# VH-VL binders against Peptide methionine sulfoxide reductase B3, chloroplastic (MSRB3): the designs that were tried, part 2

Target 1, 158 residues: Peptide methionine sulfoxide reductase B3, chloroplastic (MSRB3), of Oryza sativa subsp. japonica (Rice) (q6auk5)
Amino acid sequence: RGTAGRRRLQVVVAMSSSAPPPPPGSVQKSEEEWEAILSPEQFRILRLKGTEYPGTGEYDKLFAEGVYECAGCGTPLYKSSTKFNSGCGWPAFYEGFPGAIARTPDPDGRRIEITCAACGGHLGHVFKGEGFNTPTDERHCVNSISLKFIPASEDSKL

## First folded at step 14 (VH-VL; from q2 with heavy chain S32R)

Design r3
Fold by ESMFold2, fold request of step 16:
Structure r3 (fold): chain C 158 residues (1-158), chain A 121 residues (1-121), chain B 108 residues (1-108)
Amino acid sequence: as target 1 above (158 residues)
Amino acid sequence: QVTLKESGPTLVKPTQTLTLTCSFSGFSLSTRGMAIGWIRQPPGKALEWLALIYWDDDKRYNPALKSRLTISKDTSKNQVVLTMTNMDPVDTATYYCAHSWEYMDYYFDYWGQGTLVTVSS
Amino acid sequence: EIVLTQSPGTLSLSPGERATLSCTASQSVRSQYLHWYQQKPGKAPKLLIYGASSLQSGVPSRFSGSGSGTDYTLTISSLQPEDFATYYCQQWYSYPYTFGQGTKLEIK
């Protein structure tokens, strides 16, 4: 009956009447939903955090002008101008778009995982101090299957 | 074309220091991402990871044995050296060195043939 | 430390049969860092499957791997005489790096 309102579990937080926006992770799907829209290999890499075999990825040797987006959610991740040839067999970028890339150290403290900040999709790892001739001395080592390349407009090429 | 080979004494006495050398070809340990690990296997028993050294000289040791192990490399000779102090009969095992490339998923893709080290008397 | 427990300890089967080998981790392991090795008597271990499910070059397609979290499986769909060996799982997810105790697959 109407005795439920008499409970004393009311906690009033009067510090702020507004809250910050939700954290990165603006694209949320269940693993079943991801599995329904991703190819099996995309799911293995983006969600199960696998690594494609070196030299096999569609974008490994691609240096065309354009933008690389997350294959899972479409978030822009890298400009083609930041792509360089590391010789390791995966797409390499020295810098991502501001706020687009999240970093999480691996549990053993050796490598740093990089993910799409919006959906949490696994991209690969970032390495520092390897001595490549780049502005940042960082290498975002990214699986091609985690990316979708959007070439510069065909109209602008004509 | 990657090959590794372990060398060193096959018989040591208790309390002696064991020194093993891994000689390799088909890659350079100065190449970014390369690593060499040591793994042992007592007769009839499971594999046990001992130590690891990376191209940038980062080193990792099995915590149970860390006070007894030292790993080092000589890049100019394509060699990695493992020393293990205060040997005991329980350390009798086949010792392997193995290659890894950290840019993949941290597995040991190429192994040496192994060398049996017996600790006795 | 992550302990990998393999079962069964010994598996006796005939050629042509299907083998299923289990590896259970004491805590969750990312499948990317769970690997399988094959070892024949007197020989070095040989990488068979990496990242739980990816076959190493030169490994026959009758081998497959699966699993996530704490539970991983190696399957051989139709056993050949050369498949009778000891199999080890290994994790490189968390320090220290560990191997399972092995499953011996032997001829019945």
Scores: ipSAE 0.661, ipTM 0.827, lowest interface PAE 1.5, mean pLDDT 88
Fold by OpenDDE, last read:
Structure r3 (fold): chain C 158 residues (1-158), chain A 121 residues (1-121), chain B 108 residues (1-108)
Amino acid sequence: as target 1 above (158 residues)
Amino acid sequence: QVTLKESGPTLVKPTQTLTLTCSFSGFSLSTRGMAIGWIRQPPGKALEWLALIYWDDDKRYNPALKSRLTISKDTSKNQVVLTMTNMDPVDTATYYCAHSWEYMDYYFDYWGQGTLVTVSS
Amino acid sequence: EIVLTQSPGTLSLSPGERATLSCTASQSVRSQYLHWYQQKPGKAPKLLIYGASSLQSGVPSRFSGSGSGTDYTLTISSLQPEDFATYYCQQWYSYPYTFGQGTKLEIK
């Protein structure tokens, strides 16, 4: 009676060592340097804190698997799994990567601006307690222009 | 189509309280992000913001007039009410209610036609 | 309080000319919260531009907005007869929300 040794396949969950988010302020460029490398629309949104037209953003209705990076500095900001349909006209996320998103209260005492913690690029605003059925009940309302979507590589499904 | 209409007295005596109602259609204040503001304009003068009420019942007032202003909403009736106490002839103005939304942008995109309120003895 | 100062107070131009209207803020205003309104006599204000440079739906392309920080501009490339009105800038960045004193655009 041969004792078939059950080889416990240790599924080494390759913890994709998500590189720790770059420290806040790690990407420093002058406004002139930013203007030289960004498109005019990217510069308007990321650096001049403009807003894209509602419902026109490339990523407003995109729900593919991947990661959203800062269009300015390339820092990972959001997982696609945190994206949800809020109906606001811009991409909405319920949380960012730890330490990737900086929060600054606006002078009106109601709004909270969100920026890329690494480069200071303007993303949009975060709203809290609006009653969404998400783990955090936060809505990061983000300009598509501020983001670059990186699709999940087929290789990560192996 | 979004529409707003102001209603109330067009003549108020000094020291009396003004009550204006904004009736609106095409949207609901039960909808997340919606807001209604009041703006006034004395004859031949600039616009002055008075008050704002959000969908979540947060209220904002012009600090200079805060002690005299109260804003409230009745979502079931699609109405917003503004009260202003101790009216004075200097408060003679066209009063507007206007729609706003709270997401990325904050602006008054739809306005009522306005109602002229005269304060006189 | 952020004070918005518009200049000039009155602008007299002819149809077909270019109009440039200025709005200066006493403090820096985020561009997404600077707006322009048009008001004709006896009418309510109408939103023209929101977020400093975004045209409201139905507004002709001859209208444009620009600026950042404390300085903002409304431009009308070629004035039409219907463009003669009073224009107001408004900020929603800081409480209280404020309007400029207006620029009256009149026919020369």
Scores: ipSAE 0.787, ipTM 0.898, lowest interface PAE 0.6, mean pLDDT 93
Fold by ESMFold2, look of step 15:
Structure r3 (fold): chain C 158 residues (1-158), chain A 121 residues (1-121), chain B 108 residues (1-108)
Amino acid sequence: as target 1 above (158 residues)
Amino acid sequence: QVTLKESGPTLVKPTQTLTLTCSFSGFSLSTRGMAIGWIRQPPGKALEWLALIYWDDDKRYNPALKSRLTISKDTSKNQVVLTMTNMDPVDTATYYCAHSWEYMDYYFDYWGQGTLVTVSS
Amino acid sequence: EIVLTQSPGTLSLSPGERATLSCTASQSVRSQYLHWYQQKPGKAPKLLIYGASSLQSGVPSRFSGSGSGTDYTLTISSLQPEDFATYYCQQWYSYPYTFGQGTKLEIK
C-alpha cells in the first residue's frame, strides 16, 4: 500500500470524494516539452488530437477496479465504476471526476471534444442520448492511449 | 463485407425530381455512430458532397443545394433515400452513397459503385 | 466554407518515381479531419489516408501522408502502374464538408 501507484490511486480516491479538482490549465508545457515526455502515439493523440483505431486500445475491454488518469499529466479523470461496455471499440465512461473534464464543441456542431482540464490533453468525445441505460445518458468515448489505469488493490487482492 | 449500392433512374428531364436509393449490407441503420452520405461527381470534375444522415436521424445538407435536397432513412428496408428537386443539365453526374462512422474521424470508408444520372430534354 | 486547393492539377511521372501531391486549405483545419482518396477511371473513390497521416487498412506502405494547419501532403514512394489515378483530399472539420479539385497522376 505504500507504492507510488497505490498512493497515487489513494490520493485520487480521496480527491474524488471531497478534494477540489486540479485547476484548469494548471499543467502547461511547450510542445517540445510534451514531445520529450510522451511516446509518439501519445503525442499524436493527446496533443495532435488523433483517434486510436477502434478495438486496439489497452483499456477497451478492461473493467478492473481502479482509477483512470491522464497519461500526459497524471490528473485523475475517471473512476472504474463509471466505465461501461459500449461495444464501440473504445473505453466508455458515463461520468468523470467533477471539474476534471473540459468540453469544447467541434466547429460543425455534431460532436463535443473532451480534454483533460489540467493540461488540455485530448481524450476523445462525449456523446449524449445514445440509449445505453447509464445514469447520465452520456458516453465519454476516450482513447486508451490518453489514459493510464491505476488499479485499486492491496498486495493480496490484485 | 460492408457494401453499398445506388439505384434509381439514369435519365431525368429538366425540372423533374430525382429519387435515389442507397441499399447496403454489413451494418444496420440503427448501428450507433453510423452515417450515410451522398456525393456526386460531374463527368471529368471533382467530388461534391450533397447530404448526410446519421443513425439518430440528424441530417446535414450542402447549403448551396439545401432547398432542393431531402435525405431520409428506412431502417426496416436498410435503405437511405435522397431526393433532389428541379433537376437541371448541370446536375448530370455520377451519384455515390458512402458510409462513415462518426466515432472515428468522419471519413467515407465504404462507397457504392455509383450511378450516372443524365439530365437532358 | 473551407476551400481545398490541390497542386499540381496534373502530375506526369514514370513508374518507380516518387510522387508528392499537395492539398492547401483556405483556413486551418484539424489534421484528424483531413483525408485522402484515390479514384481510378470508372470506379468509386477509395479511402487511402485518414487523419492526415493514418494509413487505411489494406493500403500499401508506399503511401504516406503528412501536414497540419493549412498544408497537407500525400506521398507515394516508388510509383507502381496501379497508382496512376486521380487523388482527392477532403475535410470534415467544418460545415460544409468539401473535397479538393483533384490531382491527376498520369504515366509519362
Scores: ipSAE 0.678, ipTM 0.830, lowest interface PAE 1.4, mean pLDDT 89
Fold by ESMFold2, look of step 14:
Structure r3 (fold): chain C 158 residues (1-158), chain A 121 residues (1-121), chain B 108 residues (1-108)
Amino acid sequence: as target 1 above (158 residues)
Amino acid sequence: QVTLKESGPTLVKPTQTLTLTCSFSGFSLSTRGMAIGWIRQPPGKALEWLALIYWDDDKRYNPALKSRLTISKDTSKNQVVLTMTNMDPVDTATYYCAHSWEYMDYYFDYWGQGTLVTVSS
Amino acid sequence: EIVLTQSPGTLSLSPGERATLSCTASQSVRSQYLHWYQQKPGKAPKLLIYGASSLQSGVPSRFSGSGSGTDYTLTISSLQPEDFATYYCQQWYSYPYTFGQGTKLEIK
């Protein structure tokens, strides 16, 4: 084997939390380019579709006001106002920004994977009908490592 | 402490139906995300997955054995039941029930001690 | 159906040595759904590693896992007497869920 050293390519996308998300597939990079930009754990989860251990994620118990962006491409994914306490050990949201989240059934037909629509980064899974007291009765169960939290500012509409 | 225990007959005759019960504690059959599976192991041989039931009553069966298997849960007794019809000597094995939490990556984290079922005339 | 083939079938080593156990899948498996179990004679299997590389709570750090796609490896550094057992890989990526046939790690 002997892949060349990891290269870091900065993807600096300044996005307003009020702007529409980028079109699906609009952020295209090779896996080698992703590996150069992402930390090893980010790459394992966003690109290789891993799952962080429950209760360990930076945002598991965070309820501050702000916006959660894709850690890979910076696309706004979730408002803090849609975050709720599921008790399951991962950040839970009942709704993402319109068009920001793509859904793909897992091969075994049990779970539905959710990804960043812009870059395809793995977020986790969505569950329906679990009976939480939320407007949508859906739970986007999301790895903290797939997200970057942007705290509220004067211009935020959270 | 999560614990599981298999119970049922240890000897059955060919063609009979095997009924096994998994009794457990430390979680409820209604707990979101829980699943109970059955796995068997012939003496000295590899593990074989048989069936799985989720908290919402979704069920999965090994396709090679699906026509012979039924899995169900009894929430009043906190038990999961597996039936396997038309038993044959090749079905002699230790039968395990095991817990999984689907919100992780579907591994079997807690296992019962197993029960050896011998199929013999 | 995804077939998991483990190699070698039997591995004879002495305490203190390093063990390397292979699991090869007939089709690509997402590493998050590839798991390893240890089983001692007369006992139920015990989860060691989940998601190819993550150690289950209480598992000694001498155990490690790696791999992706079709090729996965369990490594045990500096074998201890209690490590002599049979090891199984398992995939929960695609229905039906399958186990490898096992690698027996025995004292040389």
Scores: ipSAE 0.616, ipTM 0.808, lowest interface PAE 1.6, mean pLDDT 88

Design r3
Fold by OpenDDE, look of step 14:
Structure r3 (fold): chain C 158 residues (1-158), chain A 121 residues (1-121), chain B 108 residues (1-108)
Amino acid sequence: as target 1 above (158 residues)
Amino acid sequence: QVTLKESGPTLVKPTQTLTLTCSFSGFSLSTRGMAIGWIRQPPGKALEWLALIYWDDDKRYNPALKSRLTISKDTSKNQVVLTMTNMDPVDTATYYCAHSWEYMDYYFDYWGQGTLVTVSS
Amino acid sequence: EIVLTQSPGTLSLSPGERATLSCTASQSVRSQYLHWYQQKPGKAPKLLIYGASSLQSGVPSRFSGSGSGTDYTLTISSLQPEDFATYYCQQWYSYPYTFGQGTKLEIK
């Protein structure tokens, strides 16, 4: 009586980690549409995930009162009150607006990419536990090209 | 100016442990975002990444060689040490240490001159 | 691991000519993590281009990089005698960090 060993086909259900559906109100454009409305440099950073040269960003040394928006879709991302001088060569923030920043671990297992949750535009990376004297001890390292600064005097008119 | 220099034995016997020291200047591994990597190159062959140590003492190794590699730092001396066990003639190569900057992108922007290590009986 | 394949293995050209070097990744690599190095005989590698297209400080403008996804290119518009060397591409996208096998640019 030959015991037919039932090879349990472990169906590795590849849980296609379907990225959660973009939140309601997401700005969806094709890459061609983005390329048509963004500057070449904005497209390189926001859509091709490039990096601006350190120390050259428009907002690296800006500490005026206001809000930083996504340069792509205009969604508010950061308050000026969360900006701090990290010395890294890019604008640094210790937190974004709730739900405004999406986080995706890079394949290397060390870096975490941050993107605009509304349009998916690349912002930079977030680093944790570096010992900064901020409420979160997180450093959102953001390309200036990914941002548009709106001074506080202009926000009060909305 | 950033400088790096490799030091250690240039001749190792099979099965022995290689210990190399990278001495550097112009930066500190106490500075956030700094890292030192080791890369080797057999004569006439391609480059191979070996290990990396970050300012926060996080360590990364080439998976193929992980069991043989140990990387450590002495920040006060501006030194990084690489050990590689069970050396074989196939491990004969020029060994480089190199500087990396983590803040957003990773690349080796400064290299030591390299040290040739020959494994022979 | 991500395998980077460079082509051609050897490129023989004369001074003044245009050189085009290819680096193909076994899977998509983010452009910001693709770099090019130049290595002269008996010398350490030197960073040439970072982030696929950004020139390292001090690198002549005759060098340029382009590409995305799996396909990247290094171009030298007009070869100078000092440009004859071996060129390596490298990725920092995933562990282990890997180099291409190199393209040797030699004088014809």
Scores: ipSAE 0.721, ipTM 0.866, lowest interface PAE 0.7, mean pLDDT 93
Fold by ESMFold2, fold request of step 16:
Structure r3 (fold): chain C 158 residues (1-158), chain A 121 residues (1-121), chain B 108 residues (1-108)
Amino acid sequence: as target 1 above (158 residues)
Amino acid sequence: QVTLKESGPTLVKPTQTLTLTCSFSGFSLSTRGMAIGWIRQPPGKALEWLALIYWDDDKRYNPALKSRLTISKDTSKNQVVLTMTNMDPVDTATYYCAHSWEYMDYYFDYWGQGTLVTVSS
Amino acid sequence: EIVLTQSPGTLSLSPGERATLSCTASQSVRSQYLHWYQQKPGKAPKLLIYGASSLQSGVPSRFSGSGSGTDYTLTISSLQPEDFATYYCQQWYSYPYTFGQGTKLEIK
């Protein structure tokens, strides 16, 4: 739970509204260092930029309240309130925390890669104009294995 | 189950326009992320990508052949049509249509059986 | 345009042997977009490996893929009679999308 001496800190509030994301590029490790701390599948997705098989990810069907962090570096990336059901087999978000998500067009110009801005970990791709009737008409299509979900407190009085 | 089948003429004369139809089932090209590509293979030679059409009607053409190619879709009929103008004997090949889902890492996961098109006078 | 050069052009081996097929790209290719297809005579190509190293559903575990950047390898650990075919690598990284010229794996 919260840290001693941080009286106003709640996991969800502190992670989503009051603490800025780490600076872009602020988390740098060698590939060997990443391989030592990531599971093989995490490494394949976060560092080698693979894609998990649809419908298999831990968070594909999760809609609990909380915050999704980068599984590599812990940077807060998405609020649960931006998650929606795309029916495509991966977690879908219509926007991330300001400054937390970097975008890089693929060389063929079709897809736009999204990465954790802090560590460069591959998240997936963002698609525009798909007509899901969300506030942004964007879908951050994100591999579950790239994320770590931090739930809101289960007891409101704590 | 995803299936694709190519249809069209098997013999065309030089300078004529080839029209091939890819008929498919097991998916809809109106479904987000779906794509159909055309690939050809001259007898005994390598595969050559020709064209691609996405669910949102984005179209891609091999630049070496772009002036000769047109790809279109009819989602209600589950068909994709490839037109190639000014055929030449060098265009003799087996023509395949193939499925892709761009939300995975771009590859052709299902192929039609192919149709051999011979270009000769 | 990214040219994929496969080596050798023809590989003659016996059942039970290990096959190693090479695909070299003229420019660096993200491994995510490097794929391998198997084609038997008179048949359409069949996806074998995607993303350099991931086996397509139904592909036997004797097949494996590896590589990054410009150098990619397909390995068959113990050849079976049905593995004698032509193998193509393909990239979908950069426009236009290209295939290698193929490696024909023949029974010796």
Scores: ipSAE 0.650, ipTM 0.825, lowest interface PAE 1.5, mean pLDDT 89
Fold by ESMFold2, fold request of step 16:
Structure r3 (fold): chain C 158 residues (1-158), chain A 121 residues (1-121), chain B 108 residues (1-108)
Amino acid sequence: as target 1 above (158 residues)
Amino acid sequence: QVTLKESGPTLVKPTQTLTLTCSFSGFSLSTRGMAIGWIRQPPGKALEWLALIYWDDDKRYNPALKSRLTISKDTSKNQVVLTMTNMDPVDTATYYCAHSWEYMDYYFDYWGQGTLVTVSS
Amino acid sequence: EIVLTQSPGTLSLSPGERATLSCTASQSVRSQYLHWYQQKPGKAPKLLIYGASSLQSGVPSRFSGSGSGTDYTLTISSLQPEDFATYYCQQWYSYPYTFGQGTKLEIK
């Protein structure tokens, strides 16, 4: 199904649809396979569930238009329009693409881990009720190294 | 820079209630993600976690001691207070307060110097 | 409750030697929440390593950490005089949060 083909048949050029996220668990690799394709820091965070030091991530202060994908498997995770400045030192999003983000409470019940639903790559944590002026009152606090930013196409409207 | 200091009585009789105050500077407990914990260490023995209080007033207690512990904060005074009831000689220990920022990996990055509390007749 | 068992209880070594300290958890612990502290006599603990392998700011590169699941290791590649202390592992994975009993690293 080509989004470009659909756009060519329409009288008005429309923004391309994002591909639906892969099914949960659809990207399966051994940890050895992941280690072979990820940088050491990507592996530490995506697979070993580490946290990058605040204020150091490439996307912490990035607000360009586009889509943030999982750095491990390429699944689209967040639209730039949901990114906001939390002041905490990590990229913050108030909402992910439907079905793209899995949530798992930490065993001690304090925090909720968020992962890429397709590959299980660790993204960070989601916090609720912090009082930021966002539509959801949620903050997906995401490690930059878990993401790859894809800028909006110059041919797309919005 | 973040600093913490414990204060309170150094000698307590059995059955009495211990009240310890953690006075801190360099951060505010009203800041999102901030937490203060209490940890004790009997002489020559291991560290034992007692309690935590978070910026949003969520509180956690070591379940072995939960019926005896109360933790509270006064953000305007930069203080956290731990109360422990029905003290016993086995509770003789150095008591520490420590800082954590829950947005990192849940560790105690700054500690007070500790205060030795002796429980004796 | 997750019990952290450290071995050996005491490790006697000379400056310049390599130290290997073990921490074994009674149940699997996510490495993100396994931490190492150094404590010198009369002083508070000091964070050395967080998330099993990440060095805290200001910690010399001779310190390293590794492990996953139940088995974790702290290594000091070439001991300096200031490294002789007691070392504790700690988990913040599961309630209640616990420390190991410590490994005392002393001068042989």
Scores: ipSAE 0.664, ipTM 0.829, lowest interface PAE 1.5, mean pLDDT 89
Fold by ESMFold2, last read:
Structure r3 (fold): chain C 158 residues (1-158), chain A 121 residues (1-121), chain B 108 residues (1-108)
Amino acid sequence: as target 1 above (158 residues)
Amino acid sequence: QVTLKESGPTLVKPTQTLTLTCSFSGFSLSTRGMAIGWIRQPPGKALEWLALIYWDDDKRYNPALKSRLTISKDTSKNQVVLTMTNMDPVDTATYYCAHSWEYMDYYFDYWGQGTLVTVSS
Amino acid sequence: EIVLTQSPGTLSLSPGERATLSCTASQSVRSQYLHWYQQKPGKAPKLLIYGASSLQSGVPSRFSGSGSGTDYTLTISSLQPEDFATYYCQQWYSYPYTFGQGTKLEIK
């Protein structure tokens, strides 16, 4: 049921992501197959685990309502409601969808890599205990190029 | 502008303890992600990483030298201090401090000019 | 410990020539954490390339890097007089963090 102001105001549709993420490793492609479907910069970051230069990513300062998906395989990774301004130059989220994000400690034990659980695409790193006063006290520091933003008006089925 | 400068004695006798200070400006070591490392280079030889200290006081040491090294910071003075015990003539080297930001790919982007420390009787 | 072996130890070339410098790791290194530095006599090292292939700001486009796993390459197209220096690769993937022994690029 539409309420007053629907034609002049954006109607915020109910958004939900109750779909389980794909099983870990369920999206597997060769390096050549990934290179054929990813842009050169997407490939460098998602597959070669590079880091985009801070402050340059499309979504660094984006706070629109919607869902962020893996740019490689389309798996939903983050709700916009978990995005916050860390001031560090990359998109920051305090929580991903359940089961969507895999964590692997770096060999030197300092940082924890985060990847898309379905395809293994590199997202960035998660930092704990930085004191940003979020529900989790975690910061998923994510390369913008690893993500594809789906605005709320196109996100009605999630 | 980010700058770093090493200071301390330039001549040390064998068995003595070396204390070097890295004074820096243009950033704060209290800022999330910031780190300072120490690297040395014997005359005509390769670079050797010694130690690293992060903004959250996590510390890393080259295992070959760990028993001899101590790194600490004084954020209010913008200083990092390296102490190296039991100096030997083979420790003669130029000592550098260098800046890193761990949120990128862990590289040393700014270096001090270096200070030559000679260990001799 | 990951040992980085650079070759050649010394490379003698003329201005205008192409330089190819090799860095071989004793075990696989994630390319994200493989970096190249330039050092001139009496000066501190200067970062050139990070993450194997990304140019640091202000580095001329004649410099390029490539490689993965254990084998990495720094290439300088059309050498300029200011490029004659010593070059070091460095890894920050695994503890302890190590540098290669260097390649000295000198004028022939």
Scores: ipSAE 0.669, ipTM 0.830, lowest interface PAE 1.5, mean pLDDT 89

